VHH binders against MAM domain-containing protein 2 (MAMDC2). Designs and how they scored, part 14

Target 1, 162 residues: MAM domain-containing protein 2 (MAMDC2), of Homo sapiens (Human) (q7z304r168to329)
Amino acid sequence: IECDFEENHLCGFVNRWNPNVNWFVGGGSIRNVHSILPQDHTFKSELGHYMYVDSVYVKHFQEVAQLISPLTTAPMAGCLSFYYQIQQGNDNVFSLYTRDVAGLYEEIWKADRPGNAAWNLAEVEFSAPYPMEVIFEVAFNGPKGGYVALDDISFSPVHCQN
Short names: E, the ipSAE of ESMFold2; O, the ipSAE of OpenDDE; V2, 0.75 times the mean of E and O plus 0.25 times the DockQ between their complexes.

## First folded at step 13 (VHH; framework vhh_5c3l_4)

Design E5 (from c7c with A50S; at its last look DockQ between E and O 0.05; V2 from the best seeds 0.00; counts 0 for: pae E 7.1 > 2, grease 27.9 > 24.2, placed apart)
Fold by ESMFold2, look of step 13:
Structure E5 (fold): chain B 162 residues (1-162), chain A 121 residues (1-121)
Amino acid sequence: as target 1 above (162 residues)
Amino acid sequence: QVQLQESGGGLVQPGGSLRLSCAASGFTFSNYAMSWVRQAPGKGLEVVSSISTSGGYTYYADSVKGRFTISRDNAKNTLYLQMNSLKPEDTAVYYCATLRYSGYDWGFDYRGPGTQVTVSS
């Protein structure tokens, strides 16, 4: 999950390809979004943009979109933080997983369903003693699942404060 | 302790109707998409129908489309399956199950003990 402001605006994150639902870039005067999404306000993110996924194109039950980090390059332990927004219907599940090179898949966080359009801060205790991917996953069970937006992913080597 | 308890099964003649219920406790029912799954004698499990957390999206197996209706009442923590125009091939144990959300494993996290539905003369 290591990134540099100058090297990559997406910090090396990629979609696991899915024909119907994928994470897209929003904000920064990018047009052609399918839902009315918030702009990145007040956070002054080093990325300047946010990632989002929208249920509008869901065609099947149990469709998922996954945004996957590069493998970690050094052992890490501390607090992984990010801002997220869930809106419109809340018929979705937004979760954070780790996956190691041996295929161990572990849920380390799952969103509660906030009732407003504001950005929410998540702080997740995170440990990667060996190379791991971090996976932001949204699961939908229909096109009325709303959207999920994600911004300002960072890491601190101290325990979460919340 | 998660509990799912099916009821409403029984013996019915072809063309008849039954309504299955599934009472849920020990977890937040409204956070889970749910399924009815059946197992006919000597056969594997078949997903009959699924319903989203809010009830706004449903799935039906081709074998039951137009005859079965899934619904849920989140205030009562109850899942339902209305089965009409029953056929002998609908004979099975019917299970209520929570749907797993995972990018790697699809299936069911919890399943009840089941209720027998027998369609025979």
Scores: ipSAE 0.019, ipTM 0.393, lowest interface PAE 7.1, mean pLDDT 76
Fold by OpenDDE, look of step 13:
Structure E5 (fold): chain B 162 residues (1-162), chain A 121 residues (1-121)
Amino acid sequence: as target 1 above (162 residues)
Amino acid sequence: QVQLQESGGGLVQPGGSLRLSCAASGFTFSNYAMSWVRQAPGKGLEVVSSISTSGGYTYYADSVKGRFTISRDNAKNTLYLQMNSLKPEDTAVYYCATLRYSGYDWGFDYRGPGTQVTVSS
């Protein structure tokens, strides 16, 4: 589930299709006509990439964008870390979920408010004794919430320090 | 033709329970986040609860958190609202709806005719 989003395969992460709001690859030569997007966290340059979703495309109340990891293939427990930006507003909620093969959907993290246009580090206690997905989810309350960006997912088999 | 039809409303005493249902037809129900909105006498529309297409995400107004539960059955094209511990302040017409941003405010793609919920001793 570790990923810096610098490879075309995106480490197997997939966007769940939504008619309006979706996770896209940002950075590189990709330009967003609606938002001033950040430089990636990995390289801090225009050459790096990350994932983002832009609320400007929201049309329906409580639309949800999901970025879904591959299933874990071995038992794991420790600290899952990632960097994220929430550009502005209260019109979105950014959360991390796990989903097992039985369909159990559990929230294990939610971003604090307010957000900012700087890269923030999230550290989440994560346990996957069975195959499961992690799902980065943004729920939208309107089209004026700016973007949410995600980069540099990593895992350490030790408890989070803070 | 798109149709939403609410049912399950009625008169209950404070502390009572009701379960609302909304039958949807004429559109791909599973492609839409669904919401319950209500309008009390003399008040504007309030979004009570919403549920994402898959049901993985739910929203509740602060006034109903812990008391109301939204759910959906996409195979049955049905939306539900379990309302427990009802209060007089919950008295309103309850609508099943898909909310859409108009560029200025939230409107509706689709909305049912509503069902009356009255909480009174």
Scores: ipSAE 0.083, ipTM 0.529, lowest interface PAE 2.0, mean pLDDT 91
ESMFold2 (binder alone), look of step 13: mean pLDDT 85; pTM 0.856

Design E6 (from D2 with L99F; at its last look DockQ between E and O 0.01; V2 from the best seeds 0.00; counts 0 for: pae E 11.9 > 2, placed apart)
Fold by ESMFold2, look of step 13:
Structure E6 (fold): chain B 162 residues (1-162), chain A 121 residues (1-121)
Amino acid sequence: as target 1 above (162 residues)
Amino acid sequence: QVQLQESGGGLVQPGGSLRLSCAASGFTFSDHAMSWVRQAPGKGLEVVSSISTSGGYTYYADSVKGRFTISRDNAKNTLYLQMNSLKPEDTAVYYCAKFTYRGYDWTFDSRGPGTQVTVSS
């Protein structure tokens, strides 16, 4: 469930397909004239890579983009951490869920709003006593909400220090 | 404890205007996208317009684009619908509706008792 998204590596994370909004790899030589994207967290440069989703592609009210981890492979408990950036003025909802094999969701974290232009560290208590997916989710209120970026997902088997 | 109360409906001639209001209480209004939905006689519910939490995004059904304007005042916990160039087919009960995000999709979880809008000569 750990990923820094370098070398175009998604570490087993997949989009739940949506015709309009999906998570994409950002950074490197990729150019998008319709949005302003951040520098990568890992290398602090335009040559590094991260994942992002941007509201400029929203065509329908109520669209949701999901980035989904592989199922966990063993029981685990501890602290799931990641860096994220939410464009200031963003009114989209950025949340983290777990989903069991029966498809039952549980919200385990939600970003505060408004965001800021810097990368923020999130530390989330995480428990998976049986196989679960971790889902990074952005729910859009429309095309003017800005972007959400995600990098450096990691896990530690000790409680979060908050 | 969630309360939504619509007002501003009435009888109006074709081509006329009305402004609907919805007073909200019992929840943090600024955290929720809001919608106006309507039900014409003998018909199901139709989403007429929606507005994001900040007001930065609006949606309009094709039947009302260019004639209706949704807005909100988060300081007053109030949702508005300005309705211009009204037509007989706009006759309906208009409801203020609250979204609550519940995992994978958005869900309307509350609406008010509605306000009647009648457009006839």
Scores: ipSAE 0.005, ipTM 0.216, lowest interface PAE 11.9, mean pLDDT 74
Fold by OpenDDE, look of step 13:
Structure E6 (fold): chain B 162 residues (1-162), chain A 121 residues (1-121)
Amino acid sequence: as target 1 above (162 residues)
Amino acid sequence: QVQLQESGGGLVQPGGSLRLSCAASGFTFSDHAMSWVRQAPGKGLEVVSSISTSGGYTYYADSVKGRFTISRDNAKNTLYLQMNSLKPEDTAVYYCAKFTYRGYDWTFDSRGPGTQVTVSS
């Protein structure tokens, strides 16, 4: 589940297709005509990559964009960390879910409000004793919620320090 | 073809012990984490314990911690579950399970026919 999104395979992360709002690869030669997107967290440059979703494409209330991790293949427990930006805190909710073998979602993290234009570190206690996936989800209430960006997912088999 | 076959279940009194075994074939056993799951009467499937490929990491449901021990012998393609201090609430069909991602959701891709464990005085 670790990923800096610098490889074209995106570490196996998959966007769940939505007619309107989707997770896209940002950075590099990718330009967004609607939002001033950040530089990636990995290299702090325009050449680095990250994932983002832009609320400008929202057409319906409560639209959801999901970025789904590959399956876990071994039991694991520890601290899952990632960097994120929320341009605007209104009209969106950014959460992290796990989905177990029964398909049950469990929210294990939710972003604080308000947003800012800086990369924020999230540290989340994470346990996957059996195969499951992690889902980065942004729910939108309107098209004026700005962008949400995600980068540099990492895992450490120790409890989060903060 | 993936095959899993549980054995070792039976009837025991409360406080008794059982050791379950699961014989695996049809896939590279050592490359896959394995789990024991159980289904009690009137309840859904519950993950009892899981073990990593090497055995270096183990998981136990809170209800069985301190009583059950999962282990594996990759040379024998066998998964084990030592169950001590058994309780009536441990009564269930126990399955050796392998998981997969299908379509949009996780599911059990393979499990054995199960072995009945009954704990009763």
Scores: ipSAE 0.000, ipTM 0.234, lowest interface PAE 11.1, mean pLDDT 89
ESMFold2 (binder alone), look of step 13: mean pLDDT 83; pTM 0.834

## First folded at step 14 (VHH; framework vhh_5c3l_4)

Design G1 (at its last look DockQ between E and O 0.35; V2 from the best seeds 0.00; counts 0 for: pae E 16.1 > 2)
Fold by OpenDDE, look of step 14:
Structure G1 (fold): chain B 162 residues (1-162), chain A 123 residues (1-123)
Amino acid sequence: as target 1 above (162 residues)
Amino acid sequence: QVQLQESGGGLVQPGGSLRLSCAASGFTFSDHAMSWVRQAPGKGLEVVSSISTSGGYTYYADSVKGRFTISRDNAKNTLYLQMNSLKPEDTAVYYCAKLTYRGSGYDWTFDSRGPGTQVTVSS
């Protein structure tokens, strides 16, 4: 489930289709003069890539965007880390879930920092004794969405230190 | 490298029509689902329409159903969006987007877009 989103396959991560809010690949050769999206965390340049949801105004409240990892292929436990940005106030919720093959969701992390334009490090205790997905979810609960960006997912088979 | 270039945007009056085109290169166009997305001033990105590799499946946002038609010509590596009965609320930058499609249906990633073409609907 480690990924820097620099390859076209995106490490097998997929965006769950939604009519209004979706995860996109940011950066690279994509130029949008109307965008205020950040530089990627990996290369600190406009040529690098990351995943993002950008919705300043959503059509319906509580619309969610989900980025879903491939199923884990071996038992694993340790610290899952990733970098993220939330450029907004409190109008959305950024969370990390696990989902097993039976469809059971479990929230294992939620962003609790105020929005800013800096990359933030998240470290999450993660255990997958059987196949499961991790799901990065952005839920929009207000008229101002801004953007949520995600980059450089990594895993270490040791407990999180912080 | 993936290249997408939109064209056909412009200024039209309400009730008018436009036909957007997207020229694709740098990948096997026929192997990828494609989408049109748009961003209106002060709003987030909205998926307008999507089309499967063969064109057998199409999606439309509720706001454009009955008015917009997505199509593709795989021989020409071109994606189209016919927009009829345009409304002021359709004013936006329209982007051609390439999907990384996984065969299970609704799990996609949008991995590339063009620079966009401006569509303005105003009297």
Scores: ipSAE 0.008, ipTM 0.237, lowest interface PAE 8.8, mean pLDDT 87
Fold by ESMFold2, look of step 14:
Structure G1 (fold): chain B 162 residues (1-162), chain A 123 residues (1-123)
Amino acid sequence: as target 1 above (162 residues)
Amino acid sequence: QVQLQESGGGLVQPGGSLRLSCAASGFTFSDHAMSWVRQAPGKGLEVVSSISTSGGYTYYADSVKGRFTISRDNAKNTLYLQMNSLKPEDTAVYYCAKLTYRGSGYDWTFDSRGPGTQVTVSS
């Protein structure tokens, strides 16, 4: 569940395929033509990596990109944390869901609009009493929705402190 | 190391046809679903068509449905895209992409692509 996305490791996270918009690796020495994304959070340098999705690839009204964790393997409860960026002035919805093995989705977090483009810390109360996936989802309303970047996913077995 | 090499692009008049090929190596071709994706000038990537490991399931974007046909030959490690009734809006670089089922989840993702082949449809 925990990932810093370095060395092209996705820590078991996968996209749910969408024809037009999916999460990609950004940062590092990977060619990033036309990307205006900043340095990653983990290393705060051009060599660090993060995941991102950009609305410029959207062809249809309301495209959704999902990045999906491996199933949890043991009961857990506590605080799921991660760093994210949302391009200022964009029109997107960035949310976090859980999905159980029966297919039931539950929204556990939704981004509020940040006042700046810096990396923001999210801390989300998380409970998985049985195997569940964690899903990072971005919904765009057309190609002017900006970008979302994600890095440094972590879990702590204690309640969130904020 | 995954290697994908597209070929068969070129300049064609509207209404014409082209057949793209993609030679695959460095992985077990028959174990992976494959896609053709394209990038028009100044635009992002669009998935044009996808095909399951056996070829039993195919997907087509609405913009190409009925005009394009994806196929594969697992004995030759080759993916194909037959493009008929080409339109100027089909002008793009076409990429062959390997799909991978990743982790313990329930889905597959775009993993790797080749350098692409240019298709230009103009008078």
Scores: ipSAE 0.000, ipTM 0.089, lowest interface PAE 16.1, mean pLDDT 74
ESMFold2 (binder alone), look of step 14: mean pLDDT 83; pTM 0.839

Design G2 (at its last look DockQ between E and O 0.02; V2 from the best seeds 0.00; counts 0 for: pae E 8.0 > 2, placed apart)
Fold by OpenDDE, look of step 14:
Structure G2 (fold): chain B 162 residues (1-162), chain A 124 residues (1-124)
Amino acid sequence: as target 1 above (162 residues)
Amino acid sequence: QVQLQESGGGLVQPGGSLRLSCAASGFTFSDHAMSWVRQAPGKGLEVVSSISTSGGYTYYADSVKGRFTISRDNAKNTLYLQMNSLKPEDTAVYYCAKLTYRGYSGYDWTFDSRGPGTQVTVSS
């Protein structure tokens, strides 16, 4: 479940198809002078990678973009951490869900800070006693657009301290 | 290593046409779905069109339906995008992107590689 998104396999994370909004791999050797996207958190450079959703092409209220982890393969409990950015001025809601094999969704985290252009650390109590996916979801609740970025997911088998 | 190289971009007038090509190497081209994505000035990436490994499935963004046609030649390791009836709003850098299809539920994909891009400018 840990991932810095620097390998092509993206640690098995996958984007669920959406006709309008999707998670993409950001960064790398591609440089675009018109991009307002951030540098990755791992290397703080143009060469590093992260995942992002850009809502500029949102067409419908309450559209969602989902980035889905592989199923957990062993029982685990502890603190799941990741870095994220929510561009200022957008109406996006960034949340973290679990989904088990029976299809049960549970929200375990939601961003509650104002949007900014800095990487923010999230620490989430996470428990997976049986196989389940982790889903990073961006919901679009307005027409403002903007991006959500995600990088450097890590897990520690101890409770979050904050 | 995966290599993707776009070509065929340029400056055209509204209503004009361009044909983009993408030369692929470093992987089994026929085993991977491919996409054209674009980024307009000040905007994020947009999936323009996608095509399955065999070409049996294609996707088009609403904004390009009826005007753009994606195709591939697996024998030549080449992806194409025929762009007709071009509009100023089609102005963007166009990237060839390699898709990785994975997942346990639904239609899941990511872009794990893309080319340096080719500029398409539609202007009078």
Scores: ipSAE 0.016, ipTM 0.269, lowest interface PAE 7.0, mean pLDDT 86
Fold by ESMFold2, look of step 14:
Structure G2 (fold): chain B 162 residues (1-162), chain A 124 residues (1-124)
Amino acid sequence: as target 1 above (162 residues)
Amino acid sequence: QVQLQESGGGLVQPGGSLRLSCAASGFTFSDHAMSWVRQAPGKGLEVVSSISTSGGYTYYADSVKGRFTISRDNAKNTLYLQMNSLKPEDTAVYYCAKLTYRGYSGYDWTFDSRGPGTQVTVSS
């Protein structure tokens, strides 16, 4: 479940395929001049890596991108933490879900405010008493919804401090 | 308590123009995408146009593209639809609707948050 997205390693996270919008690796030697992309959180440099999704590729109203964790391997309860960045603007919805093996989804977190160029810390109370996937989801209402970036996903067995 | 109130409908000649307004209250207007939806006599509901929260993206049904313009004023909590070059086929009740996105399992939008509508009649 934990990942800093370095060394082209996604820690088992995968996209749910979408014809237009998907999460991609940003930073490092991967260069594509379609949007202004952030520095990564881990190294604060162009050489570090993070995951991002960008609305410039949206072709249909309310396109959705999902980044899905591997199933959890042991019962766990505590605080799921991650850093995120949302380009300034209100045309996206960034949410976190859990999905059990029966396919039941539950929203456990949603970004509350427009972002900026700075990385924000999210701390989410998380419980997985049986195998679950964690899903980072961004919904865009159009191609001017900006980007969302994600880095430094971690878990602590103590409750969140929020 | 979501409240949406449409206005600006009426009777107009073919080729004429109308501007619809929708006053919103009871929710944070700037946090929601909005739509205009219409129902012609004896027909089902049709999404006419939609607008993103900041106005950065708009959608138009093919039947109205180039003739209708959606806009919003987030400071006044108001949604607009400028309707030009009106045709008899545009005759309908027009509803202002709040779009609701509920995530993967409920990924959909609804019109259960809509106003009572405003009648637009275009007579030939």
Scores: ipSAE 0.012, ipTM 0.329, lowest interface PAE 8.0, mean pLDDT 76
ESMFold2 (binder alone), look of step 14: mean pLDDT 82; pTM 0.829

Design G3 (from D2 with Y104D D105Y; at its last look DockQ between E and O 0.03; V2 from the best seeds 0.00; counts 0 for: pae E 10.4 > 2, placed apart)
Fold by OpenDDE, look of step 14:
Structure G3 (fold): chain B 162 residues (1-162), chain A 121 residues (1-121)
Amino acid sequence: as target 1 above (162 residues)
Amino acid sequence: QVQLQESGGGLVQPGGSLRLSCAASGFTFSDHAMSWVRQAPGKGLEVVSSISTSGGYTYYADSVKGRFTISRDNAKNTLYLQMNSLKPEDTAVYYCAKLTYRGDYWTFDSRGPGTQVTVSS
């Protein structure tokens, strides 16, 4: 689950394909000098990488973009943390879900801060007693525009302090 | 290792045409769906078109329907994008992207370095 998105394998994270909105790798692999996307959190440079969704091409208010982790391979419980940015150009909802092998979804976190185009730290109590995946989801409930970015996912086998 | 290399980009006038090609290697090309994605200045990545393994299914973004045609030659491990009636808003870096089916959904797992397409008078 831990990932700084600096390797090509992206730690096994995968985007669920959507005709309009998708998670993509941002940063050094993007050849666009006119991009308004952020610098990565890991290196604070244009050479580093992160994951992002740009909602500029959103067509429907019920569309979602999902970034899906690999299944956990051992029982684990503790604090899952990650950095995220929400450039609030629309009414995007950023959430974290778990999904088990039976297909059961559970929301375990939702962003509650207004967008400020700065990296924010999220700390989420996470428990996976059996194999499951985590899903970073962006839902679009407003006009198109703006991005959500994700970087530096980490896990600690202790309870979150905040 | 998976390798994708785009070619055929360039500068064209509005109303002009370009044909992009993507040379694929390092995987069984005929077993994977493929896509063209693009990134315009100041915008995020957009899925332009997708094609199934056999070519029996194709997808097009609304903005390019009727103007762009995706195709593939599995014998040559090559993906194509015929772009007609080009518009200034088609100006972007175009990427060839490999799709992989993960049982219940499709995902992008690799793309090329991209080729620049500029449409300008």
Scores: ipSAE 0.024, ipTM 0.267, lowest interface PAE 5.0, mean pLDDT 88
Fold by ESMFold2, look of step 14:
Structure G3 (fold): chain B 162 residues (1-162), chain A 121 residues (1-121)
Amino acid sequence: as target 1 above (162 residues)
Amino acid sequence: QVQLQESGGGLVQPGGSLRLSCAASGFTFSDHAMSWVRQAPGKGLEVVSSISTSGGYTYYADSVKGRFTISRDNAKNTLYLQMNSLKPEDTAVYYCAKLTYRGDYWTFDSRGPGTQVTVSS
């Protein structure tokens, strides 16, 4: 469930298919459509890679983008951490869920800060005594929900140090 | 605990106007999309209008589009519905509802007691 999203690697994470909104690989130009120019390419390379979703592609009310981990394979308990950015976030909900093999969803974290330009660290107490998926989810209520970016997902077998 | 209280209903003649208000407490109002839902006598629930958390995006049922305007004031924790050009078929109990995403679906998991709107001569 750990991923730094470098070298175009998603570490087994996948989008749940949605015709309008999905997570994409991005760099330093998170406001743009992903066209490549030499100068833009250089700045993206210098900032590294991350995943992001932007509400500008929302065509309907109530759209959801989901980035889903592989099922866990061993029991684990500890701290799941990741870095995120939210810009202009009042029209979106960024949350973390678990889903077991029976399909039961449980919210284990929700972003509680207004959008800003800086990366924020989230630390979430996480327990998977049986196989489950971790789901990073952004729900939009229209195209003015801003963006969410996500990077550096990791797990530590000790309690969070917030 | 979530509390929603509708007000502003009443008896009005066809073509008239009413403004409904919904006072919200017990949750962070600005973090939730909101809806007005109505139930006419002997009918099921109908979503009339919805509004995003910031108010930047709105939805209207076809039956009210162009006549009703939803708005919100996040500083006052209040949702509004301006109802113009009212028709007898708009007669219903109007509920304020908190819109919540529950993993695979959107739900209206909280609503107030409602306010009666009656449109008749």
Scores: ipSAE 0.005, ipTM 0.262, lowest interface PAE 10.4, mean pLDDT 75
ESMFold2 (binder alone), look of step 14: mean pLDDT 85; pTM 0.851

Design G4 (from D2 with S50T; at its last look DockQ between E and O 0.01; V2 from the best seeds 0.00; counts 0 for: pae E 19.8 > 2, placed apart)
Fold by OpenDDE, look of step 14:
Structure G4 (fold): chain B 162 residues (1-162), chain A 121 residues (1-121)
Amino acid sequence: as target 1 above (162 residues)
Amino acid sequence: QVQLQESGGGLVQPGGSLRLSCAASGFTFSDHAMSWVRQAPGKGLEVVSTISTSGGYTYYADSVKGRFTISRDNAKNTLYLQMNSLKPEDTAVYYCAKLTYRGYDWTFDSRGPGTQVTVSS
């Protein structure tokens, strides 16, 4: 479940296909001088990679973009942490869900900070006693565009400190 | 390992045409839906078109409907995008993207390095 998104396999993370909004790999060899997207958190450079969704092509306000992890393969409990950015002025809602093999969703985290161009650290209590996946979801609640970025997912088998 | 390589991009005048190709390897091409996505200057990635494994289903973004045609040759492991009546706003890097079915939904799992398409007078 840990991932810095620097390898092509993306640690098995996949984007759920959507006609309008999708998670994509940012950074790397793509050079766009007009891009407003951030530098990755891992290397703080244009060569590093991260995941992002840009809502510029959103057509419906109830659409969601989902980045889905592989299923966990062993029981685990502890602190799941990751870095994220929500562009300032963005009306998008960024949340983290778990989903088991039966399709049961549970929200375990939701961004509560104002949007800004800095990387934010999220720390989430996570428990997976049986196989399940985590889903990073962006929901679009306004007409304003903007991006959500995600990088450097890590897990520690201890409780979160804050 | 999955490999996708786009080709056929270039510089064309408005109203012109281009044909993009994507060579696929490292997976059973005929078992996967495929997409073209693009990134224009200053914009995020946009889904341009999607085609099912057999070609029986196709999707097009509203901005390209009637002008672009997605197709595939499973015998050649190749994806195509015929682009007609090109406009300056079609200027972008175009990527070939692989879809996979995870038992409940379609997902993107890989893409190529991209090919530049520039439409300018």
Scores: ipSAE 0.250, ipTM 0.639, lowest interface PAE 2.0, mean pLDDT 90
Fold by ESMFold2, look of step 14:
Structure G4 (fold): chain B 162 residues (1-162), chain A 121 residues (1-121)
Amino acid sequence: as target 1 above (162 residues)
Amino acid sequence: QVQLQESGGGLVQPGGSLRLSCAASGFTFSDHAMSWVRQAPGKGLEVVSTISTSGGYTYYADSVKGRFTISRDNAKNTLYLQMNSLKPEDTAVYYCAKLTYRGYDWTFDSRGPGTQVTVSS
């Protein structure tokens, strides 16, 4: 489950289609002009790529956008890390879930920082003894919530040190 | 005490079929996901297939997908692996393994003594 989003296949991550809010590719020469978006983390330039979701597309209360990993193919345990930004807004919830074979979502991480203009590192203990999906989820309280951006997803077979 | 006993291995020609069984006791079988893992001569362990507690979800390694079928009978406390279209590279000792979560990791906390599968002409 590693991705810097510089390849157009998105490392196998897929957006769960929603008519209103979805994750998009940001950076490079392609940008969402509805809001001001950050430089990517990997290259610190407008030419780098990242994934983002922007509240300007929200039509209803508490709509959610989900970015879903490929199903894990072998047992794994260790540290899942990623960089994120949250633009300050009314009420955005950025969480990480696992989804098991019965469709049960389990929250394994939730952002607890107010928004800022910097990339933040998250390190999450991750264990998948059988195939699971990892899901990055953003819930919005309306179009004034700003954006959430995600870059540089990586996995290490050693425990997080935080 | 957790007890797992594999059976059904043997010698088979390429293209043949075998059905492995694993008898389980000493734990609530229906509460645990189960796996078949194999070890080929001179190689490490490979997870071949995993099945959820109810059997509603199954996983297969790419090397066996479409040829092997995992199943379970929770009333009989038995795990199965139907192995079709066998190839010489399927030669290995096959183990039945119980999965459990232990704080930081999922682990195979128990497995049986294994059953030998040999695919040779």
Scores: ipSAE 0.000, ipTM 0.088, lowest interface PAE 19.8, mean pLDDT 72
ESMFold2 (binder alone), look of step 14: mean pLDDT 84; pTM 0.852

